VHH binders against Outer membrane protein assembly factor BamB (bamB). Designs and how they scored, part 4

Target 1, 360 residues: Outer membrane protein assembly factor BamB (bamB), of Alkalilimnicola ehrlichii (q0a984)
Amino acid sequence: CGGARELPDLSDVGDGVATETLWTASTGSGSASSAYALVPAVEGGRVYAADSNGRVTAWDAESGERLWRVDTGRELAAGPGAGGGLVLVGARDGRLLALDAENGEERWVSGLSSEILAVPQIARNIVVARSGDGRVYGLDGLTGRRLWIHDRSVPVLTLRGSSSPVVVGNRVVVGQDNGRLVTLNLQDGEVIWEAPVSIPRGRSDLERMVDLHADPLVFRGVAYAQAYQGELAAVGMGDGRERWSRDIPGHTGMAADSRQLYVVDDQSRLWALDRNNGATVWRQDRLQGLRLTAPVVIGGHLVLADEEGYLNWIAPDNGDLVGRDRHGRQPIQRPPVPDGDVLYLLSADGRLAALRLVED

## First folded at step 4 (VHH; framework vhh_5j56_2)

Design g43 (from d1 with E33Q)
Fold by ESMFold2-Fast, scan of step 4:
Structure g43 (fold): chain B 360 residues (1-360), chain A 125 residues (1-125)
Amino acid sequence: as target 1 above (360 residues)
Amino acid sequence: QVQLVESGGGLVQPGGSLRLSCVASGFTFSDYQSYAIGWFRQAPGKEREGLSSISSSGGSYTSYSDSVKGRFTISRDNAKNTVYLQMNSLKPEDTAVYYCAADYELWGSDEYDYWGQGTQVTVSS
């Protein structure tokens, strides 16, 4: 609850790091809600993107030539996820659609228990999807038949939207509404371990809200999870044992490289933490007041997109702002997707851009 | 059973470009979506140096060492089980054997578990 917030003055940020536009395209109508997880997917030399109005499109990644476009007739809220010859999109009505990656033809449709607000994943011919009520499903990639369902207690209050499950080998890592990180067996949905990241505290349901809304990040045997009103924790993938934790709440997301974890807190401050022990290496506060996307590591730099249509470039070694370039005036609500030296950016209005990093 | 095989090395003049490939067998990179896959090099008389990594966790994040920042680009093609290193503006000091490595076994390991045999890159006039 509040009035207008003050935007930071970043007019002094140089253009030493910026992007050149390789091609642009339109998904159609864009995203109808900031709670929707509509993100481009890059797979097999193709880019896939969906809009809230039901369109799913494939483009050639190098040229931006449209390869196919289909109208699903549904309000789409999540995806696409791409892999195994499929393009997966989730609808507001709980329908999960699998489209043929080659031509966009519908392969199957499966009904889940509520809105699909998390990007579906596929690995080892198993589709992993999460519905807004917190249930996680394992589905046969060929038929859409349910293989397993993981169910948790229904929270009284949770953030609208949900973190995407992360598939790692034969495991599924899930951030839960109750502040717990859980790892499931991909084949049968059996719980392997559960780890508390944050515990509900306080008198009100709002104060007790500890949803792991940010997507968990798995990197080199460690799962990282951030709670909305609680801790950031590093958990070992083998046994779910906590390696370290910090009081850095947030819901935006994370990135990692070989030495550092990059995380955005609830004030839009960017932290670089030593990945091994969680100690602060640097913090960049100049982006406070902006609604940021999760950081992305590309070309030896960090980039975060914002609600004003900017890409904000940051040096990973010291946190300095080294560039800022604008891509329209519409909000960017999900992190850009890197593929090699190319960054795929989807704006809230459905503008898709393929950008190449340029550095003087 | 798990193997990584590098290719694309060779002799190139200073300022030239090479693209290295790392092909996996015995597993698929789509099964390894959240794993770190990286490029390293070793020159005679020097320690092994990490150059670049790519992770599929949370969106295929990449990183680079300062020595190759802005010149080298890592990418992957899961359909071909291949990771690439595009090397531009090559210098004589880039001469080394280049290795691909993958961290498959995440169960308590935070280091690279599988290594290729390497491919020689020589930058000379």
Scores: ipSAE 0.000, ipTM 0.178, lowest interface PAE 14.0, mean pLDDT 82

Design g44 (from d1 with S34A)
Fold by ESMFold2-Fast, scan of step 4:
Structure g44 (fold): chain B 360 residues (1-360), chain A 125 residues (1-125)
Amino acid sequence: as target 1 above (360 residues)
Amino acid sequence: QVQLVESGGGLVQPGGSLRLSCVASGFTFSDYEAYAIGWFRQAPGKEREGLSSISSSGGSYTSYSDSVKGRFTISRDNAKNTVYLQMNSLKPEDTAVYYCAADYELWGSDEYDYWGQGTQVTVSS
């Protein structure tokens, strides 16, 4: 149904970075929608994952032994987020569920104003969740009781899905549908600063879509935000002031190391930018036509997953396509989750794999 | 493990000058360049007061509270993992324990991730 994309010729590309499969598991039925933010969480030596049919499961990160599985009875659209002894999942009906990380027992359920399509976060016993209407909530981690709400209406036309709030120390970083990056105080939800990343332009709602759809990246005192039809900006966490910006629109997401920001644009071109000034270091265009996940930095490598089930490995120093490896034939719709030298990969059908890099 | 150690405190006459140093350890050089470093003080029976912060490699972003603006200057030497607070035109009201604090991803906040032990500054005749 609709639209032809010309796939890149990658027949000359060999095998990628060598990995050892430590274990594999199934979440159940997988994700019902590419708009759902169902992504593994790794916390305290455990891996948590949810399926859209309501199952939430915990495995031992080292062995892959299933520790618990519960059925929430709800269509889950976001999460899990894990921390503070809780596993957090968001439902299509607006319910936010907190499960005990040890055994999966429901600790509390809180109702938000609309569907939950962004991964809930927890820090310092405060749960941060975003509903589809653009509201951001701070909830007590022990009870689920509302501590604060940041209220914002979304445009009539918006991208399917929603960026996850990012919690860093005592701040909550929110990418808004109006192209603004907002930082809130974690304790009381008060706005600390707002920064314009992209200004809506054009006559139609479609032309004015500047949603910060990709999750903001906070790295070493700088917040990076990319607009769907607009700019990429680097913003200081302390003052909300722009450090630099580039006309590199996209919705896929970003990764960083000490020297470079790695970002995917709206044509699936991978850019490496100098973090200090935003200058282009290199660009890799061979992946154009693929639907890519955000880049992930692991073990001195860059890796991006795609909708054909491949992991695409890129050298960070020059952008060379090192190689590709297929991990099943189902789409990979969310970036793999790194933890040390292990990469956790979740396919759209609910297959979860723990892959260890065999090279340093 | 991140540690901050302040030095340079002591007794000084009103109108005098003093330079405090904050040495960071438990960082790689690259990690240190990413931290925001702030100076705070606390006098007995008073709340902790934020004075100044410096961010980024090379100190591109600095801030000062109104009580010290124009008298105090913050700077950093990334090769030595050190932040300085140059204090000029000192007043008896500046008497306090001075703390260095580091914030990996929260710049200009009054809630910092890492704190030093403090160094006493006494301004009296």
Scores: ipSAE 0.000, ipTM 0.178, lowest interface PAE 15.7, mean pLDDT 83

Design g45 (from d1 with S34T)
Fold by ESMFold2-Fast, scan of step 4:
Structure g45 (fold): chain B 360 residues (1-360), chain A 125 residues (1-125)
Amino acid sequence: as target 1 above (360 residues)
Amino acid sequence: QVQLVESGGGLVQPGGSLRLSCVASGFTFSDYETYAIGWFRQAPGKEREGLSSISSSGGSYTSYSDSVKGRFTISRDNAKNTVYLQMNSLKPEDTAVYYCAADYELWGSDEYDYWGQGTQVTVSS
């Protein structure tokens, strides 16, 4: 939509970082809702993408040649996640599907307790999936049989959609609806630690909404989590102890490099924070009024997509808006996926583009 | 299934050198892995001793116990999914079974998630 808010004047901004289009493809019908987490997955020289009408497709990452396409017959709302020879997609009806990465053949289907709006993950032959009611499941990758469940069954008022669990080593990092970041053991689902990122405050349910709606980011032993109406916190992965926090609420998401954390606040202002102490390095305010995706670090550049179909390029060292390039007029609702010097961009209508950064 | 397999042990004379390898399967060394991979040893009648660790999270942080600092060097080869321990200037008191262990960046903990079966190092004339 994009008409209910004031758009920024960016008419002085030139072209962004040069890219060449390697190939383009269509996923089918695209995404039926901005709440759906339909994002490309890149694994083993292949790109996988799903549409909300039930199609899952694999392409050769270099050529864009379609390798297979399957119609699941389900309204898909999350995924794909790829790994361990599987392609995982979550359906609006709570079904989690595992497809064979080689040919798209259905390996198994498991039912979860409610809609799946978070990208499923797989590591060490264990599938991790989250249902909309807040439950997190560990499933056997071979059979889809439940190995464990982490249950927080009392619903709280949340933003539509759900943050994806993040698997790192033998740990599963989950942002909860109650403002807590929890880390589970991948093998048995036991809680290793819980950390409050934001404490619900105020008297109304709306005032107490502190959902960790943005996907947590884990980078070099630190977990970063941002609350919708609360704080941004950095916590140590080993102990769950807070390293630092800032009053920077938001739901869009984050990226990091060796020096800085890049985070979008609830006004679409882009912050660069020192990863070690959370001190502001720079802030870029010119993108206020745009609906931004999470930032992506690629090739020494920082890029954010928006609801108007632009890629917005930011210089990581000072926050300068380098330029913008429009890739169609359809919304870009999820962050582009980087793989080496290639950026995979999926528009809401199902247009997929592989863009290679050109040396300037 | 996560496994760690040690190799490279053997008999060596005092002052000699030996290189141990630890090959990981069931997980990979990458920028997103947060495992600390460490080397431990246990001599007969002694407690298990931590010797060295290297972060597998792409941070490449290393540490060494006082008993081996300046003599042992830990390194990793992410392409081979392997961690090495280069042991120089070996002493009879270095005789022990050497173990590789992986934990979620919890160096110094006896609660490491995964352990190898060990490789015997004997330093004797």
Scores: ipSAE 0.000, ipTM 0.174, lowest interface PAE 15.3, mean pLDDT 82

Design g46 (from d1 with S34G)
Fold by ESMFold2-Fast, scan of step 4:
Structure g46 (fold): chain B 360 residues (1-360), chain A 125 residues (1-125)
Amino acid sequence: as target 1 above (360 residues)
Amino acid sequence: QVQLVESGGGLVQPGGSLRLSCVASGFTFSDYEGYAIGWFRQAPGKEREGLSSISSSGGSYTSYSDSVKGRFTISRDNAKNTVYLQMNSLKPEDTAVYYCAADYELWGSDEYDYWGQGTQVTVSS
C-alpha cells in the first residue's frame, strides 16, 4: 500500500463556484474508517447524520438548529437512511436501528447476519439493508421484522466496504460481489432479473475479484454499475439487458444528468460519457493522484470532494477544472449531498457544513 | 397518492379506430420520468393480457405484444402527464376492458404498483 503516489499540481487553479455557508455543525467524532458509509440524509426539511461512536443527530435544514441527538451505544458504520418517519443506522456488529425521525427515540432494532457497511434505505414502509456477507434484507418498517432475505454467496476475498442497495419504485437494485447486478421485487425479494457486469476470470482469488463496490446509479430507466477490476455497464431497468459497456474499472461512484454519465475510474480520472452509447465526451485527468468522492451534479455544476478537504468544480460541458475551494484540512470521504441549491458536506472528523450556491 | 384514470373507450365497428388516454396523478412531472406505463386488457373469462408499454426515459422505448404489433401505437405527452394508446384496424377479438398500469419498469414484471379502473372497448356492428 502507499506506493509512489504523486499529488497533482493544482496551484494554477483559482476559486471554485461561489457558495455561502448557511450553517455548520459537528456530528461528534466523525468516522473511524474510510470503509464506513456515514453520509448525511436530508428529508422533510431536516438533516440527519451519524458518527462512528454511536451518535445520531437531527438538525433543521434551514437554520442548523439541533433538533435532537441520541447515543445508540454502538459503533455505527452506515447511514443514516431517512424516510417514512424513520432514521435508519447500521452498526458494525450487524444491528440495524430504526429511530423516530421526530425525536430520535428507538422504534426497533433488528439483527442482520454480518456488519452493516451500506446505507439502509426505506420505501413503501419496507426497509432494505445489506450486510457485509452479501445478504440483502427486506424488513417491515413498523416492527423491523424480516419480510424477506436475498441470499447470495460472496467471494472469499472482497473489498471491506459494501455498495448500498438502490430502491426505485417497486424495485431494489443490488450490486453483488460476484460482478452481477440484480434487481429484486421490493415486496417479496424475488429476483426480477440478473445481469453480468463483469465476469470473474483467472485462477487466484485476487484475479477473480470483480466486486461491484461502487453504489449502482439508476437514472431515467437505466442502471449503471462499475466493477472494481472490470467493466462499467449500462443496463435497462425493465429487462436487465446491457445497453453498452466500457472498460472503465473503479469503486468511487457516478452521477448523471440528461446528457452524460460522470464516472471516476481507478486512477481518479473523471470521465463524461454519452448516456445513450457510452462514448467518451471528455475526460479530466488533472485530479489524478487524489482520493476523490463520487461526482455530484448541483445547479448545473459538477463537484467532487477529495482527501485534502477540497471541493473540485468541473464544467459539465467540457470537463474544465473551474476552481477549487478548501473546507478544512480533514479528508472528505463520502460525496456531498445535494438538496436543491444547497450542498451538505461531511468531513472525516465529523464537521458538517450546509453550503448554498450563489449563482449571481 | 398515485392514481391512473383511463378514458376513450366505447363502441366501434370492426376496422375502426379508438384512442385511449391514461392520465396519471399523484406524481409530478419530474417524478413521472421514473415510471413506466403500460396497457393491458381483459375480456370476460380470459386472462389479463399485456399489450404495450412505454418508458419514461430518453429514447422513448416502446414494446408491443404480437397480437397488436402494427395496429396499436403507444405514445406519451409528459406536459399533460398522459399516455395514449392509438388502436387501429380493430377486430371483434379486441373487445375487452382496457387498463393502464404504472410501475418502475413493466417489461418482465408481473407485479404492478398502480392500476386504473379500466375503460370498456367493444368492437361490434
Scores: ipSAE 0.000, ipTM 0.206, lowest interface PAE 14.3, mean pLDDT 82

Design g47 (from d1 with S34D)
Fold by ESMFold2-Fast, scan of step 4:
Structure g47 (fold): chain B 360 residues (1-360), chain A 125 residues (1-125)
Amino acid sequence: as target 1 above (360 residues)
Amino acid sequence: QVQLVESGGGLVQPGGSLRLSCVASGFTFSDYEDYAIGWFRQAPGKEREGLSSISSSGGSYTSYSDSVKGRFTISRDNAKNTVYLQMNSLKPEDTAVYYCAADYELWGSDEYDYWGQGTQVTVSS
């Protein structure tokens, strides 16, 4: 409950994992709100990024050469998502824009029922997008015409913004504001299964808030979902059968490797759990007081960005804080994007950096 | 394209043990570890009965029917694309053809996507 956060003393922590800066670029003016889901997309040897003033830019992933830049004329709040020859951005006014990945020309614009604060996805020529009112849409990738809608009301009180839907195979995994994880058929939007992650309890709307605000994580046939004021659950993708759950609330997000799930709780403590049974392997508490991004697994390392502009490097086997590297003084509000051994980092002011891991 | 082959059946005396193996091949769009594997049996003149399942992702989630709980154990070795069913304290009523089946855990269904041809288990005095 309230009050200014006290920053942790991390002056004893040395430099992090060595990285080589491949290139840097500016997206423009950056993000106007920490609630916006403006995250780089990497697809087909290209990097795409958007700013909240309406600019969308493509760069060559290897060289950082700008390939195109367009001004959409809209306040952008989500994206880009990239795939199928398209770059998808969501606007605060509810417009979903599909741009040609080759040159940035507008292919179509589709209107959704409210603001778009979740990164749009595309698979099998179907665009999946979520509006702030909780509706999930399947749109034709060629035309933007609605194919289906999953129409569920949201609680009156919810966190600003929504988790992004995750597309895996022919399924769409959706974290709902009512604490339930739902899997939809990508082709027709029919519910395949629905699993409770957290059940609302208490007397007030605030006490009953169990929004699955963090993006669900799907890894090797298991879907992981974390509730804002409730539980963390692991469910089988086949039938939504719960494998295990833990009372670890949060909204920051998760990452996994073959042995462990890495999750940030509501106090910015980093947990490593055995993926198979949810048992705690280790916990790292030294980052409490920082506003962290979701963990990212890259090159056998864990990294979390923070609002002070640092990358915080964690050893996955024991949770040790092995180093910190500052990348400016502006907040990093969204997790860095991994692609092979390269990490793409976007600061709130619109600075984009491509960093390659360099090991001993 | 995905094929399942059961082996390890045979004739045993009551109280004996057998280990069945289910070897998988032919994956094109998903890794073996993405599949849940179930064991089923069918005795002459009876309906097919579900016995046990093991989840994808290394298989820490397992289930057993009441008729085999405590006697049968399911496990998997993803390096060998194999699921095992260890059957202990076998009874004459365990006599059946045993089948394995694979379910891609990304697809929501009570039905399994792929089935093996079966292996005969006979428990007789």
Scores: ipSAE 0.000, ipTM 0.156, lowest interface PAE 14.9, mean pLDDT 83

Design g48 (from d1 with S30D D110S)
Fold by ESMFold2-Fast, scan of step 4:
Structure g48 (fold): chain B 360 residues (1-360), chain A 125 residues (1-125)
Amino acid sequence: as target 1 above (360 residues)
Amino acid sequence: QVQLVESGGGLVQPGGSLRLSCVASGFTFDDYESYAIGWFRQAPGKEREGLSSISSSGGSYTSYSDSVKGRFTISRDNAKNTVYLQMNSLKPEDTAVYYCAADYELWGSSEYDYWGQGTQVTVSS
């Protein structure tokens, strides 16, 4: 974490991209740990969010009217994921809960092998969830019955808070703690391909830490994965073959548009890379010293949230820091969620805001 | 590298049939949830014409231009990483180079990002 790092001097930076607040709400108590992946989910005109004390709430996305709230009685560490009429939350005790999206009633509960720190996902009536011990599960969306399991041992020393699997079509993309990117068949969990992103080097566990902690990004047929201590790689989804790699370690995450990949390194420097060959287009260093969220592309703008409650707006074409706007004083620990021209922002204390981009 | 490769063109008599194939490389159809895949044609001296598209989101949405509706059928086989255009009741006016193209569905543009090199279809004369 680090309480000793120097914060950047950004006193010369003006207001960012104009937004209007559509509504605000409270999820309850917020997140008990920065390792928890408690993020809002937007699905079917509704917003869902969970707090670490067990509350899960649904709001109307346009009005912010609360539709339902339930108390699961569990310490929640991940989610919600939403889809297929379900809201999925993962608990610290390894329980995966599926709630009815319409009213919040429990549909099923399934026990996984370890704490759930990655946002559960659902596609084609299959729930994909990862436990803290590195196992990835495919579960029947109707019953919570296990369909398959992908098992790989987790290194003794690893970053807490496993990356979320990414479901694309009939594929599940998994970033592993051993530095490998794996693609599984959604239906049966069979390995389709496996690609090294970063290989462990050195003799100590600390030196060999190459955890793919950041969520992999899949964009236009290419999977991007970043190692904690190692490389960033672009891998073809069809064949698992590396297209390019760069020595840009990090754990924060990525975003892409048709021309560029935006990635945050381990020093909170923001890079724009040419997606085709990985060449640097620009780098923005002014945010060094801040704990940043993954970048988000919305409305032709690039935005990152930080530990001081700011949204930091960057021009995608040249990396200029356009401006920044403070949304409370609590940390923002997970990237804002875009939906059309609206950005959903969840602060560590449980404050949820729906912000609409204003026309230039 | 994202590539689209067309095949299946050739010479046919009026009233005949052809099936064109568009094979994607560098990605799979299971992995382009946000792509629309379309078929276009360009005849000498004419503008490029859109013929048909299929949504990458499950492959459930298809569209057709009026000039080919009822005669051409678009389909996808994700296991073979291929989009097909079944062309029936071919007419001399269908003579053209046929192109496969892919676009990001959420981009909000009618411009396609990736194009194949084309395959020639000739209907007698």
Scores: ipSAE 0.000, ipTM 0.194, lowest interface PAE 14.0, mean pLDDT 83

Design g49 (from d1 with A36G)
Fold by ESMFold2-Fast, scan of step 4:
Structure g49 (fold): chain B 360 residues (1-360), chain A 125 residues (1-125)
Amino acid sequence: as target 1 above (360 residues)
Amino acid sequence: QVQLVESGGGLVQPGGSLRLSCVASGFTFSDYESYGIGWFRQAPGKEREGLSSISSSGGSYTSYSDSVKGRFTISRDNAKNTVYLQMNSLKPEDTAVYYCAADYELWGSDEYDYWGQGTQVTVSS
């Protein structure tokens, strides 16, 4: 007969970490699919956001005043990414658009091999984008011309959506559908190293699904990758060698501070692991049954958003559920974006809020 | 501008100890950068020899050449933007100019992006 997930009893939980709302804005119509990676970008004192109906908007980060808004005429599924004077958005039809960050004018459009569901990035005048078929592209930031392509065959079954490549220095870190973490040279797309995080096992296509669906996290020279069915691994950025691994499968994502890695598993349990050796410091199970976003570290606090519109605040040192605050009634499907002491929150319906941590 | 500066060299007797420091300026041993930092030495009339390396992550991964394994220890203080080489049980054959080097792209490469000017270590009675 079916039924909804059992929601946790959190009636004993009070208010969370105090925030003040600096401003709110509407991006337009919001996100058409939970598989879309529509997230705010913060760059150069500006906030950029896109909606599924093709609108891209820039606001002043301090005041929330709209600086520009353009209509791309396309169903947007990923982005924006911002940097190098560009705002980058990916469309469901495989088009990657580069807009001028100052005024929103289209600089170039490039076609990729399939839908774009991962946030495009730019570093050192090179745009890095991933198409839904698993291909990763390096494009010239000025022209959108292809510089390189990294090609990988996709499994018969994949999770909806795509992990975003992570650019660190002159390296691109890619979580692949085959359970491998790959690091590429940003300039030419050559493979620097590959690390097996998880290998497909079992008799059925479903049993063999080991997609690195969660975005890789790079922190202090270590790349962290989590497989959908399989392991969580810490891999050295310099050599691709595994530092440690744990049997903690998941697809939600991760955050880190100087001491700990924070990981959500496939049951929506939150783990804190020692970054150096992967040993469990604490685990918080009270949020089990909620659809959580990846954890975010901000101002010495740990926060996760959920499908009921709550921010859930966790104490990083012991895993205590400090409190919860509701920011609307629509789902929050992507992690809030931190910038200094400000948290940018985008709801599924397109409501954008800038929240400043209040600390006395 | 990017610089690496070595210090801590000098004259020591066989069996003595020295701690070398390498301070980086113009870039940080950043939380988000894939740095390889290595120590090298070169004696007069000899080729440059790699001794030890450390990743930008923590201090859990290090490597050592066979000539110094068990005697030298590499470590990092990211807050001070400094890498150290602790040299124990020094031998006359350890006499050389010691260099630190750093790269963003390649770990274990002989072609590093940044090099220090070197610090002289002399082991003699």
Scores: ipSAE 0.000, ipTM 0.218, lowest interface PAE 12.4, mean pLDDT 83

Design g5 (from d1 with E105M)
Fold by ESMFold2-Fast, scan of step 4:
Structure g5 (fold): chain B 360 residues (1-360), chain A 125 residues (1-125)
Amino acid sequence: as target 1 above (360 residues)
Amino acid sequence: QVQLVESGGGLVQPGGSLRLSCVASGFTFSDYESYAIGWFRQAPGKEREGLSSISSSGGSYTSYSDSVKGRFTISRDNAKNTVYLQMNSLKPEDTAVYYCAADYMLWGSDEYDYWGQGTQVTVSS
């Protein structure tokens, strides 16, 4: 159920931003599905990663020394999320597992209403998790006991994957499959505000598909959300009031710096927009046809990974394609994770690499 | 007043099939009311195991435990206010009391909103 697409010819581009490999490791078998949100987590000087075959591993972030590895015995589809002394992984069968960050021992298991395809979060001893049916749960971090549930009121056709909720302070930002961005109180799950990002149009379920599939981005008091077949909107965190919107549909994701929002559209074109008003600063079309990860801002550079194993480096000021570097031949399906001047890169086959930016 | 009533259990040979029904009364499946309906089982001496769930919204979101994937199918008939579990290729290890539950949290929790009384399934010669 796929057509053939033309890949761009990028043989002229040359090498990208210089990186040194600090260490490499194997997570195990890698990811069984591109719909799975298996992404490294970096917390407290440690890196955590999971494979879809049930393994969860912790490494020292500086040395790459393996600290622990456990086999959960479950098909894992999301995570890890790390914080508060816990490592959180979501299973295809709807179970959410909390592991002790120090040794990998299971602390608790809680069941959710559907498969877990979104990375679980933790803040202020509250675990936030989303199931594939669109429900968002607040759970006690110590026990896994349910504190609250947020449920969507109207059923909508959605993509197989789910966007991850984003926790900022005492607020949870959720992109819903009905095109609405919702902000919840972390403590009790009460709705603080709702904002329509895209309104379903058309007669068929496919025409009315406006899922906020891309992870929302919160940056300096503004929440950004992008609809699959609709709009991109900037919404104030305090009041939920729309600041601006653009007709730029997509599902890949976003990044921001102090001046610009970087967003990938449904054709894999990369846009830089003025954060204050949404005006286009530049657009880079040379990566059109590649399956891209969300952009990442690191060390004053912009980088996107792709299905051929490349890191594609873009100049933030003008959108120039600086260069490309191949890190294996396996797809990179989730954005690299930045921590200071280090990128953590996970390939679909389970290869994990820690790459440090080199000053030129 | 909400009730869930299971039926369809019984004795079957290995490799056989059964269809369990869960009839809800006191509420209806609705676009405006969000319930998740799940099937659980408990064998003697074991913890209650979640098997499958289906959301009240559109019936498009289903989940299955690894032990029953490919063998069990959950479905919903909103007109009859009923959820079904079609169980194929039954094994002796499937012998348990099967429960229907309606809640937002379905797996291994004592905090479920509503539970049925259970129906016995026995797989043996």
Scores: ipSAE 0.000, ipTM 0.104, lowest interface PAE 20.7, mean pLDDT 82

